# Designs tried in a protein design chat: VHH binders against Uncharacterized protein MJ1128. Part 22

Target 1, 280 residues: Uncharacterized protein MJ1128, of Methanocaldococcus jannaschii (q58528)
Amino acid sequence: SQPLYSENPVIQYFKNPKPFTVENVNMPVTYYGTICGKYIGYQITPHNVNEEARKCFYKYFKLKDKNPKEAERYLKRGLFLTEYLISQADKETAEVDEKNITFIVWRYNFEFPLYNLSKGWRGALCQAGCLKTLYLAYEATGDERYLNYANLAINAFKVPVEKGGLLKIRIYKNKSYYWFPEYASENPPYVLNGFITATLWIGDFGNKTGNADALYLYKEGLKSIKTFLPMYDAGDWSYYDALGHRCNKHYEHLHRLQMLWLYNKTGDEIYLKYYKKWRE
Short names: E, the ipSAE of ESMFold2; O, the ipSAE of OpenDDE; V2, 0.75 times the mean of E and O plus 0.25 times the DockQ between their complexes.

## First folded at step 11 (VHH; framework vhh_enristomig)

Design s6 (from r1 with D31E; at its last look DockQ between E and O 0.01; V2 from the best seeds 0.00; counts 0 for: placed apart)
Fold by ESMFold2, look of step 11:
Structure s6 (fold): chain B 280 residues (1-280), chain A 126 residues (1-126)
Amino acid sequence: as target 1 above (280 residues)
Amino acid sequence: EVQLLESGGGEVQPGGSLRLSCAASGFTFSEYAISWYRQAPGKQREWVSTITSGGSTNYAESVKGRFTISRDNAKNTLYLQMSSLRAEDTAVYYCAKPLSYDELWEYFTSGGHDYWGQGTLVTVKP
């Protein structure tokens, strides 16, 4: 029987898939250059793809009542990129506390020598961005399939890093704390900005959908942000990670934005303290 | 459409007082923390004060004890009472609605739009 032809490249792609290359589609690309003496070069990553998809959806929502023709162009691109992300997700099942958890996860197909990561590594910031992208696709279309994938994506944060997920338990003063590592490994560098963003996007998903696991993870993530924040204080500047790397100016600015935002959200003066202390 | 309109600026002698107002519209004012910022010519914009939706207030150290932030949710209006003014307080003062976290991230990554007022100039004579 003859396959159904479609002018929509997203539909055609998923009905009659071909090996994916940058040459066949307009995909976002990042140049990593050389990292610690190893050439990484140009890469298509799930992080870059989810960022572009989210921007497309935000433009769609901004324009849909004002300029529907332009808005539809952004919707089509956002959905195309979202379907690409779905096609690249790894579906896995892990046993956690005598329960099987099925989840999807996105991986980077190159090594990252700065943090000693082998090809196939994953990260909570990228994951949370993909989660947000899936929810935005659901919000734009009403298609429950995207929400179903988002619920699978949230499950990765319940699965320990050691079992292929994105949950790391940090021990501090004999207490256990949740962490969602931007660079997941057995001994992650605990990059702060990505953990904050992942926590907040998990919380947004939980608040919008009522997903109880997301709401719980959000609450635990907030506790960890507050608990570990003093470890990132370098005086009048901040550390990027728990390995002692100081932020460059760009990420220092992000940390200050995050501190003020958290203060506005929570009222907790610890965030205002560091906002005042860093880059004052 | 979010709109913020500052007023009440002007010229004042050292040690004098001014009261700034910010009329807000296009959002549910009572549900947001809202802030004052200021910017002297050629300098970076700096945070001055925040009042939360619950009414808690906080201030930059340079203005603490001299400035008082307040809000009138019935009028959708933010205020900054400034006293004991010094030459260093000379700046354009802005009120700001806080970004959602998504907007903050887009601002950081792509230079997105901030929700700022047009500003009101405060000049403290030498």
Scores: ipSAE 0.608, ipTM 0.823, lowest interface PAE 0.9, mean pLDDT 86
Fold by OpenDDE, look of step 11:
Structure s6 (fold): chain B 280 residues (1-280), chain A 126 residues (1-126)
Amino acid sequence: as target 1 above (280 residues)
Amino acid sequence: EVQLLESGGGEVQPGGSLRLSCAASGFTFSEYAISWYRQAPGKQREWVSTITSGGSTNYAESVKGRFTISRDNAKNTLYLQMSSLRAEDTAVYYCAKPLSYDELWEYFTSGGHDYWGQGTLVTVKP
């Protein structure tokens, strides 16, 4: 189905495009080369597209008062990429606790052998990034269409992985915890940084919009982070995932930043503890 | 050279128990997370459990509540206590030293692999 268009003049650029129109744009294309003996080649991923879109929006916000013309260029690009994401999103409905939940989700168009993921796999980090992108588009334009899509995106985090969503229940000491897997599968590797970032972005969305689901998911996410954080402690270093892969310098740094971020958001000293404990 | 040697496999009835061991050498055992994997016939190798250097444990959902991973650093030995065994638990079980992220990425792109033992066969059948 064709998406609805905004009445916002800034969005009118996309209004009723002619079929078969070629858009000569600089799309984020990622070269994956050969992975585990299979040539994957160049791919357009929703993760990298939303990242570029977010960068554009950030530039727009930074420049809108200083250089409106340049800012508009970034806005246009950000919005284009956002619309592209919208066009690539799959709309699904799943029954959860005897209720139907409609959500949108972004899938990858290639397999990920590292974690035994088949073509069409999805992940919480990407989803949260797209969520953030949609909200930024909303913030930039006031177009509620973007907010509506964001609300559909957040719903994916309420749906179990087994039903096509991004919620994984992780059991610890006979208690259930929420997890949003960066790599969604029956047995995800439980990557930490992706979960933290997704949780924080969900929280940000909740705080900004008042979305009750987002706020709830955020709280549950924080609970899970605290609960499972010891499992990622390698002493003066941290593990990347639950499989026991040690972080490289990049992700070690990221984990430390995330600890600070979490500390700043929650005031919980456990995050400060790990920030100090882990090294770079 | 990193060496891992699994033992303890065998045949067991459904509902039974089995304890696997992995003898490790060639690295400072106590400083690394160690994992169990398994591969059933015709299936891909799957992660089962990991115990960190600090003693924290992680489990695949399929084995949670039934399997217990532990380690003895003094003996450089990893253990997997399996209980309530099911037919679907039938597989060759491998002990593995996880790669670092960078090594993992290299594996992802070049077809490398974690440090594995030869495996020990567990067969669950009546």
Scores: ipSAE 0.274, ipTM 0.651, lowest interface PAE 1.3, mean pLDDT 91
ESMFold2 (binder alone), look of step 11: mean pLDDT 80; pTM 0.811

## First folded at step 12 (VHH; framework vhh_enristomig)

Design t1 (from r1 with S53E; at its last look DockQ between E and O 0.65; V2 from the best seeds 0.00; counts 0 for: unsure alone 64.4 < 65)
Fold by OpenDDE, look of step 12:
Structure t1 (fold): chain B 280 residues (1-280), chain A 126 residues (1-126)
Amino acid sequence: as target 1 above (280 residues)
Amino acid sequence: EVQLLESGGGEVQPGGSLRLSCAASGFTFSDYAISWYRQAPGKQREWVSTITEGGSTNYAESVKGRFTISRDNAKNTLYLQMSSLRAEDTAVYYCAKPLSYDELWEYFTSGGHDYWGQGTLVTVKP
């Protein structure tokens, strides 16, 4: 049986880390090579870190009753990576509608020339992944600290990009829509798959926690997906972003999977339409 | 563990009717869309019908007007009512549970697949 939170040595270890301790762990490292003439090289990104953490938690949940020892290994790694993410998060406060909103956000430690992003850029997909990771850590441990961080993370989606957050207002036919840009900037490329994933993960968080902000953001996100979906139609193929870049086969496949999943979840025919229209 | 068990297959004459069932367990049935697929000998598996979480239904063009998908959430059971059966409807019929989005994301790069039952054979012949 899984030990209680207070009795779990793995959890206790990360709750009370020893300063100046070297952790011998395998960190997810992403190779970016050279982008637009700039050598980016190998990078540890919050995106890949949270992805690995989530995988670890999923494995933990799967194994915790079947193989506790193996499960603990995954828990340990998941929690380590989660704590790493926490340590890398920037805490910010912004005034929105005459209210101060405190939030945490994860930034990339390198420039991304492809979309003219400077070092320290941020994105909604990464943010949502970190959010989900924190919540998974909460589910795994019962430690409300993780939930508190998750609540701070969700707040970033309420703050305009211009104020350091991840909310972009996108106008269509004189109406305002919410967008959560995968690449946050004044003029984001409006990548579709990242927005969809972020929206769905926000929704999941809202459904699980009852967080009113998350639920609202989720609804607005879905509204935006449906509204802007036609703009990503390249005929029998889809655009990756609003700049007119066509998907490669990999992301085309993702879009189709997302359309099918959204249709299955919502019953909205528009998703089915594009699932059928777009090819792999 | 997700389990899907199809039943109701058999031999039927052209123009006949048959009702398939899929018993589901190991997950919250009502929270998922459920689909029917079929695979004829020597052919690829093809989508037949889906009933969404919300109860919306959709059908392959080849079965529209002849097949009806339905579900009983209280019984964790999916149904496929087949009518006006044709020889080309001969296949092994599978029920499938789609991946959760998390699963979808996890398996996106690895070519993950839905959860499938073992299938039930439907043979339409004179």
Scores: ipSAE 0.447, ipTM 0.765, lowest interface PAE 1.2, mean pLDDT 92
Fold by ESMFold2, look of step 12:
Structure t1 (fold): chain B 280 residues (1-280), chain A 126 residues (1-126)
Amino acid sequence: as target 1 above (280 residues)
Amino acid sequence: EVQLLESGGGEVQPGGSLRLSCAASGFTFSDYAISWYRQAPGKQREWVSTITEGGSTNYAESVKGRFTISRDNAKNTLYLQMSSLRAEDTAVYYCAKPLSYDELWEYFTSGGHDYWGQGTLVTVKP
């Protein structure tokens, strides 16, 4: 039987597909517990890895002129975690509109019963976080290899979910709209907070690099946020997804922060309306 | 380091005008909405006006038609043109920068806050 280790902060159990295993590795871990009666437990995910890597890069940029030795420590850890993400990415090619699109994706190595997802599922929020991590690594080092991977990561948003990508078409009043599902499937739940964040991080990448596909995806994402936002209105509260799950207090607060941010960014009164209407 | 430095406050008579300035540094000014807030003696800080990255403006109802927010991205400067001033406009005026979206995401899971200037006092005589 496999040994069991406690969630001691100095020890995290790390699975590595490289030729040899590394001991004493401090990797980020998320505890999912039991979801809909199914034990998921402790997981190392590309989501929590890209989160830790981003934090390391932000610390590097903050410290590099002030405390270079400490900054180098954060740079090395950020790059280590970024290389882990690269090693775990799946490279795929799909035909879309008679063009071959080569892309990379990150997958979760466990099922997600709330949305009936099998092991190997993928999501736009995780993908956009990995995209941002790759760009931060490029910004920190000047190493074009990271930018090349980021360009492959953006391509996943151009590929339909049915072909292994992260683009879902959503219909409203006989018009087609782009959606980047946090939980990708044939019929995704359309979780709002992750779609907003993915759209904004795609846009940040496009603005910083001039990547035309990212800029286009960003504009289409913004249209979809505005168009579908009323469907998430539950009165003086908001829905987490399109399946009628109301936000808990934590995610309601996030939705309010996102509405105020979008109002400040765009000037569009619809975001201020829902910021005021959703009472926390 | 983000810095916001307000200026242009002073004493005026009722019906008078003032122009406030906010000099910004330590971030890409043109990429952000910037806001004015004010705090009257003994009161909580209240929002006055916002100008977005694209130049769209919005105002608190109490100042609509009397105040005009503007920005000069070449000079990294925010302005508030105040006219038809009233005693109720007496306050310390602050400019504020919202968090970046990346900072907002960190605030969601950890501590964080908007960036504020030191303020400039506007006194409208009785």
Scores: ipSAE 0.544, ipTM 0.772, lowest interface PAE 1.7, mean pLDDT 87
ESMFold2 (binder alone), look of step 12: mean pLDDT 78; pTM 0.778

Design t2 (from r1 with D31S S53E; at its last look DockQ between E and O 0.29; V2 from the best seeds 0.55)
Fold by ESMFold2, look of step 12:
Structure t2 (fold): chain B 280 residues (1-280), chain A 126 residues (1-126)
Amino acid sequence: as target 1 above (280 residues)
Amino acid sequence: EVQLLESGGGEVQPGGSLRLSCAASGFTFSSYAISWYRQAPGKQREWVSTITEGGSTNYAESVKGRFTISRDNAKNTLYLQMSSLRAEDTAVYYCAKPLSYDELWEYFTSGGHDYWGQGTLVTVKP
């Protein structure tokens, strides 16, 4: 059986913190350096926090039957990071098509000059990562609170970026397509790798929970991946975004992994075509 | 527990042939596409060929026309028939059930874990 909400020691820690101590609380810190001449430096971001939390949960699930004592350490760490993410989420409500949608969203507390983003920007890759972290916490504990937050997190993908959400409508040949921008703005750069990952993680959530909105967003995301993929072809290499920035070798490798994965899952030859074409 | 065990590697003369086998267990073999990969010394692992659950096949351009992938669902076994072998085919060959997307992301972010086991070495003489 899973611990009850009130019996979870991580929840009790955040409810009643120890005064005047920082022991037992390590946060991932990421160095961003200087971006377009502006020093961003060291940051704690929801993206890097949810990545570490997910890795902790993966290790917990791998070890829980083999080495329960070590697995418990990863569970506690994963839950601690998940509770941090929950504490940092902003709850918002927006009117969309004459309906109010309530959602939670994670924001970056620094500017991102490459894409002209002000402090407080958000992104679909980070959001989908937090969604996955929340589901993993629910899976590990049975605590419905995590699933409730995940359902609120999925709602951000139904809200247009212009209203604080993570949905951008992209037009191609007079048809409207869904896009979940990794760097959300009125005119986003349409970064490909993050859109693919967000779409697939939304789909995983929908498949595991039956969330109808997630399943719909997944279908629309897959349609958009296929439709816009040719725009990212630079010949023997690929573009990182729709602004003409070519991938570095690290992200080119990711694009090739994503193409082969999509081919293996869908059977659609377009993905194999680009896997073969983009050499890295 | 998913297991994929490769065999059939060895040394061969240029132009020669080898047949690799991959014994599968721990999953419903017939329900998944299965792939061959290879890794030459000092290089990243590269995709070689995939056979789908329905039997459709695809190949990397470097091996098309020389390698044939096949499967025997009754024996839970994947095969790679290699012919007209060249020195550049020298590598450790791995079979793999396709990664889940989470496994792919972990591979990308963590620099890769050994998800394919030991593999089987193919050495083509110069």
Scores: ipSAE 0.501, ipTM 0.775, lowest interface PAE 1.3, mean pLDDT 86
Fold by OpenDDE, look of step 12:
Structure t2 (fold): chain B 280 residues (1-280), chain A 126 residues (1-126)
Amino acid sequence: as target 1 above (280 residues)
Amino acid sequence: EVQLLESGGGEVQPGGSLRLSCAASGFTFSSYAISWYRQAPGKQREWVSTITEGGSTNYAESVKGRFTISRDNAKNTLYLQMSSLRAEDTAVYYCAKPLSYDELWEYFTSGGHDYWGQGTLVTVKP
């Protein structure tokens, strides 16, 4: 059986870290090489860190009853990476509709020339992944600290991009729609798969926690997906972003899987339509 | 652990009817779409029908109008009512749970892997 929170040495380890301690761990490092003539090189990104953390938590949940010892290894790694993410998060406050909203965001420590992003850029997919990671940490430990951080993370999706958040209002036929840009900027490329994933992860968080903001954002996100989906139709193929870039085979496959999953979840036939229409 | 157990298969004459069941456990049944697949001898496994989380149904063209998928969430059971059975309907029928989105996201590069039961054999012959 899993030890109680107070008795779990792995959990306790991260509650009382010793300052100036060197952690000898394998960090996910992403090689970006040269992008548009700019050498980016190897980077530790919050996106890949949260991805690895989530994988660790999933392994933990799978193994905790079957092989507690091995499960603990995954828990430890997952929690470490989560704590790392927490340490890297920026806490901000913005005024939205005459209300102050405090939120945390994760920024990339390098420029991304492909979409003209400066060092310190942020994105909804990464944010949502970090959100999920925090919640998984909460599920694994019962430590409400993680849930509190998750609640701060969700707040970023209520704050306009222009104010440091991850909400972009996208206009279609004189109506306003919510978008959560994978690459946040004044004029984002509106990458589809990232938005879908962010929306779904926000929804999952809302459903699990009852967070009203998350539930609302999820609803608006789904509305946006349906509304803008036709714009990503390239015939028997899909566009990766709103700029007209066609998907490669990898992301085309992802789009189709997302369409099928969304259909299965919502019953909306529009998703099924495009699942059938798009090829890979 | 996700478990799916199909039953109700057997031998039936052409034009006959058969009802398959799939007992599900190890996950929140009502929160997932559930599907039927079938695999005939020497052929690849093919999709037959899906019922979504919300209860919407979809069918392969080959079974449309003859098969009816349904679910009982209280019993964690999926059903496939088959009518007007044909020889070409002969196959092992499988119940399948799709990947969660997290699983999908993690494994989409590999094509994913749905959860499957052991299957139940349906044989349509005079």
Scores: ipSAE 0.759, ipTM 0.898, lowest interface PAE 0.7, mean pLDDT 93
ESMFold2 (binder alone), look of step 12: mean pLDDT 79; pTM 0.776

Design t3 (from r1 with P98D; at its last look DockQ between E and O 0.63; V2 from the best seeds 0.00; counts 0 for: unsure alone 60.4 < 65)
Fold by OpenDDE, look of step 12:
Structure t3 (fold): chain B 280 residues (1-280), chain A 126 residues (1-126)
Amino acid sequence: as target 1 above (280 residues)
Amino acid sequence: EVQLLESGGGEVQPGGSLRLSCAASGFTFSDYAISWYRQAPGKQREWVSTITSGGSTNYAESVKGRFTISRDNAKNTLYLQMSSLRAEDTAVYYCAKDLSYDELWEYFTSGGHDYWGQGTLVTVKP
């Protein structure tokens, strides 16, 4: 049986870290090489860190009853990476509709020339992944600290990009729609798969926690997906972003997976339409 | 552990009928959409049909009107009734549990498990 929260040495380990301690761990490192003539090189990104953390938590949940010892290893790694993410998060406050909203965001420590992003840029996909990671940490440990951070993370999706958040209002036929840009900027490329993933992860968080903001954001996100989906139709193929870049095979496959998944989840035939229309 | 076991495959003449079954275990069957896939020799796996947890059905255009997907939640069993079989229907047929989005993401990013069985061979020939 899983030890109680207070008795779990792995959990206790991260509650009382010793300053100046060197953690000998494998960090996910992403090689970006040269982008648009600028060498970016190897980077530790919150996106890949949260991805690895989530994988660890999933393994933990799978193994906790079958092989507790191995499960603990995954838990430890998951929690370590989660704590790292927490340490890297920026806490901000913005005024939105005459209300102050406090939120946390994860920023990239390098420029991304492909979309003209300066060092410190942020994105909804990464944010949502970190959100999910925090929630998984909460599920694994029962430590409400993680849930509190998750609630701060969700708040970023209520704050306009212009104010440091991850909400972009996208206009279509004189109506306003919510968008959560994978690459946040004044004029984002509006990458589709990242938005879909972020929306779904936000929804999952809302469904699991009852967070009203998350549920609302999820609803608006789904509305936006359906509204803008036709704009990503390149015939028998899909566009990666709103700039007209076609998907490569890798992301085309993802779009099709997402369409089928959304159809199965919602019953909306528009998703099935594009699943059938797009090829890979 | 999720387990899926297909059965009912065999040889049949063109125009004939065949009923496939998929026995599922290791998860709450009624809560998930279940799908049929098939893979012909030298071709990629292709989606055939899905039945949602709510009972809604959908089909690939190539099998629409000929195949019928159904499920028995009490028996944890998925079915595929195939009629008017054609040579091009020859393939190994797989049943697959629908993935949660997290599972889907894991599948996409890391090649994780997509929860399908060993398959059952359907051969349509004179």
Scores: ipSAE 0.659, ipTM 0.910, lowest interface PAE 0.6, mean pLDDT 93
Fold by ESMFold2, look of step 12:
Structure t3 (fold): chain B 280 residues (1-280), chain A 126 residues (1-126)
Amino acid sequence: as target 1 above (280 residues)
Amino acid sequence: EVQLLESGGGEVQPGGSLRLSCAASGFTFSDYAISWYRQAPGKQREWVSTITSGGSTNYAESVKGRFTISRDNAKNTLYLQMSSLRAEDTAVYYCAKDLSYDELWEYFTSGGHDYWGQGTLVTVKP
């Protein structure tokens, strides 16, 4: 398990800005140690922050009618972490097909030599987690500001990786397919589990808000999951990425969970086929 | 909170029939796929059948043609009609609620619990 470190209190302004003190300020931390001879050390990543924030919001929703005082503590922590994420987002504009797209994106402020990622790299799973966090904050508070940020976060998936966004086009049998890479680069490894999760969270956002771009991205993502899924079949096991690396047992379990879920949602037999075939 | 309560188990002769029920509460039953699983003594739990929220059904090969899954959304109840029972069908039968994708992700990342009933024992005489 990763250690949690206490942070100094961060004064946050909400809907009616004024100073406040949170009772417990722990920032999620991941220890990377040394990677390929480069010391990375302890990092606060947007991925770990959005995961903790989502957990807080889920606990808030479960407790709000049963134990309002405890629920309020989770709400305050969830909102604190959400405001931290907002403060860390980069707002950018890129020209795509002669139109300007303004988006926000979360970046990792350290290099990651394992995947040849320079400082400032980004990923679709992290982005979709931040999107989900913003929507949960909106759902918990009714504050439209969070929804406005979520709509900007969706736009990153419309911008090509080469222009700072999170859209990569994959070619298969002379057709173009959308991909949202967990490790965004010019030649990403096409990690499957993160693409599936990003696609499904984009779709959930689109369904709940009516955001037309999210609904379109979701449709394209689902098409790509089905199309590329056979490339991840290693027989009685699955590949983690398109480079032939087999899943460890932990991620094989996730792939099986994702296959069963997709089957239960869509009825498409291809997912049940791989659920049965991949034996963790 | 989510609750699943199986009933209808018992002892039957080979070739006999039995109908299992699973009463569900604490969630919007009609929104979720729900499944039957079974576990024989000393064996791993195995999937038996699933019915989706839209009513589509699928079955394990070992029970196809003999078992029928159904649901009554007005009564929040899942059923398993078992026919042509064999000794190898002896097991504790469980119903399980499918997770939302958010719940699935949290289950995976946090090691949380699935939603299972306590089970109902079906014994088919040799």
Scores: ipSAE 0.559, ipTM 0.801, lowest interface PAE 1.2, mean pLDDT 86
ESMFold2 (binder alone), look of step 12: mean pLDDT 77; pTM 0.777

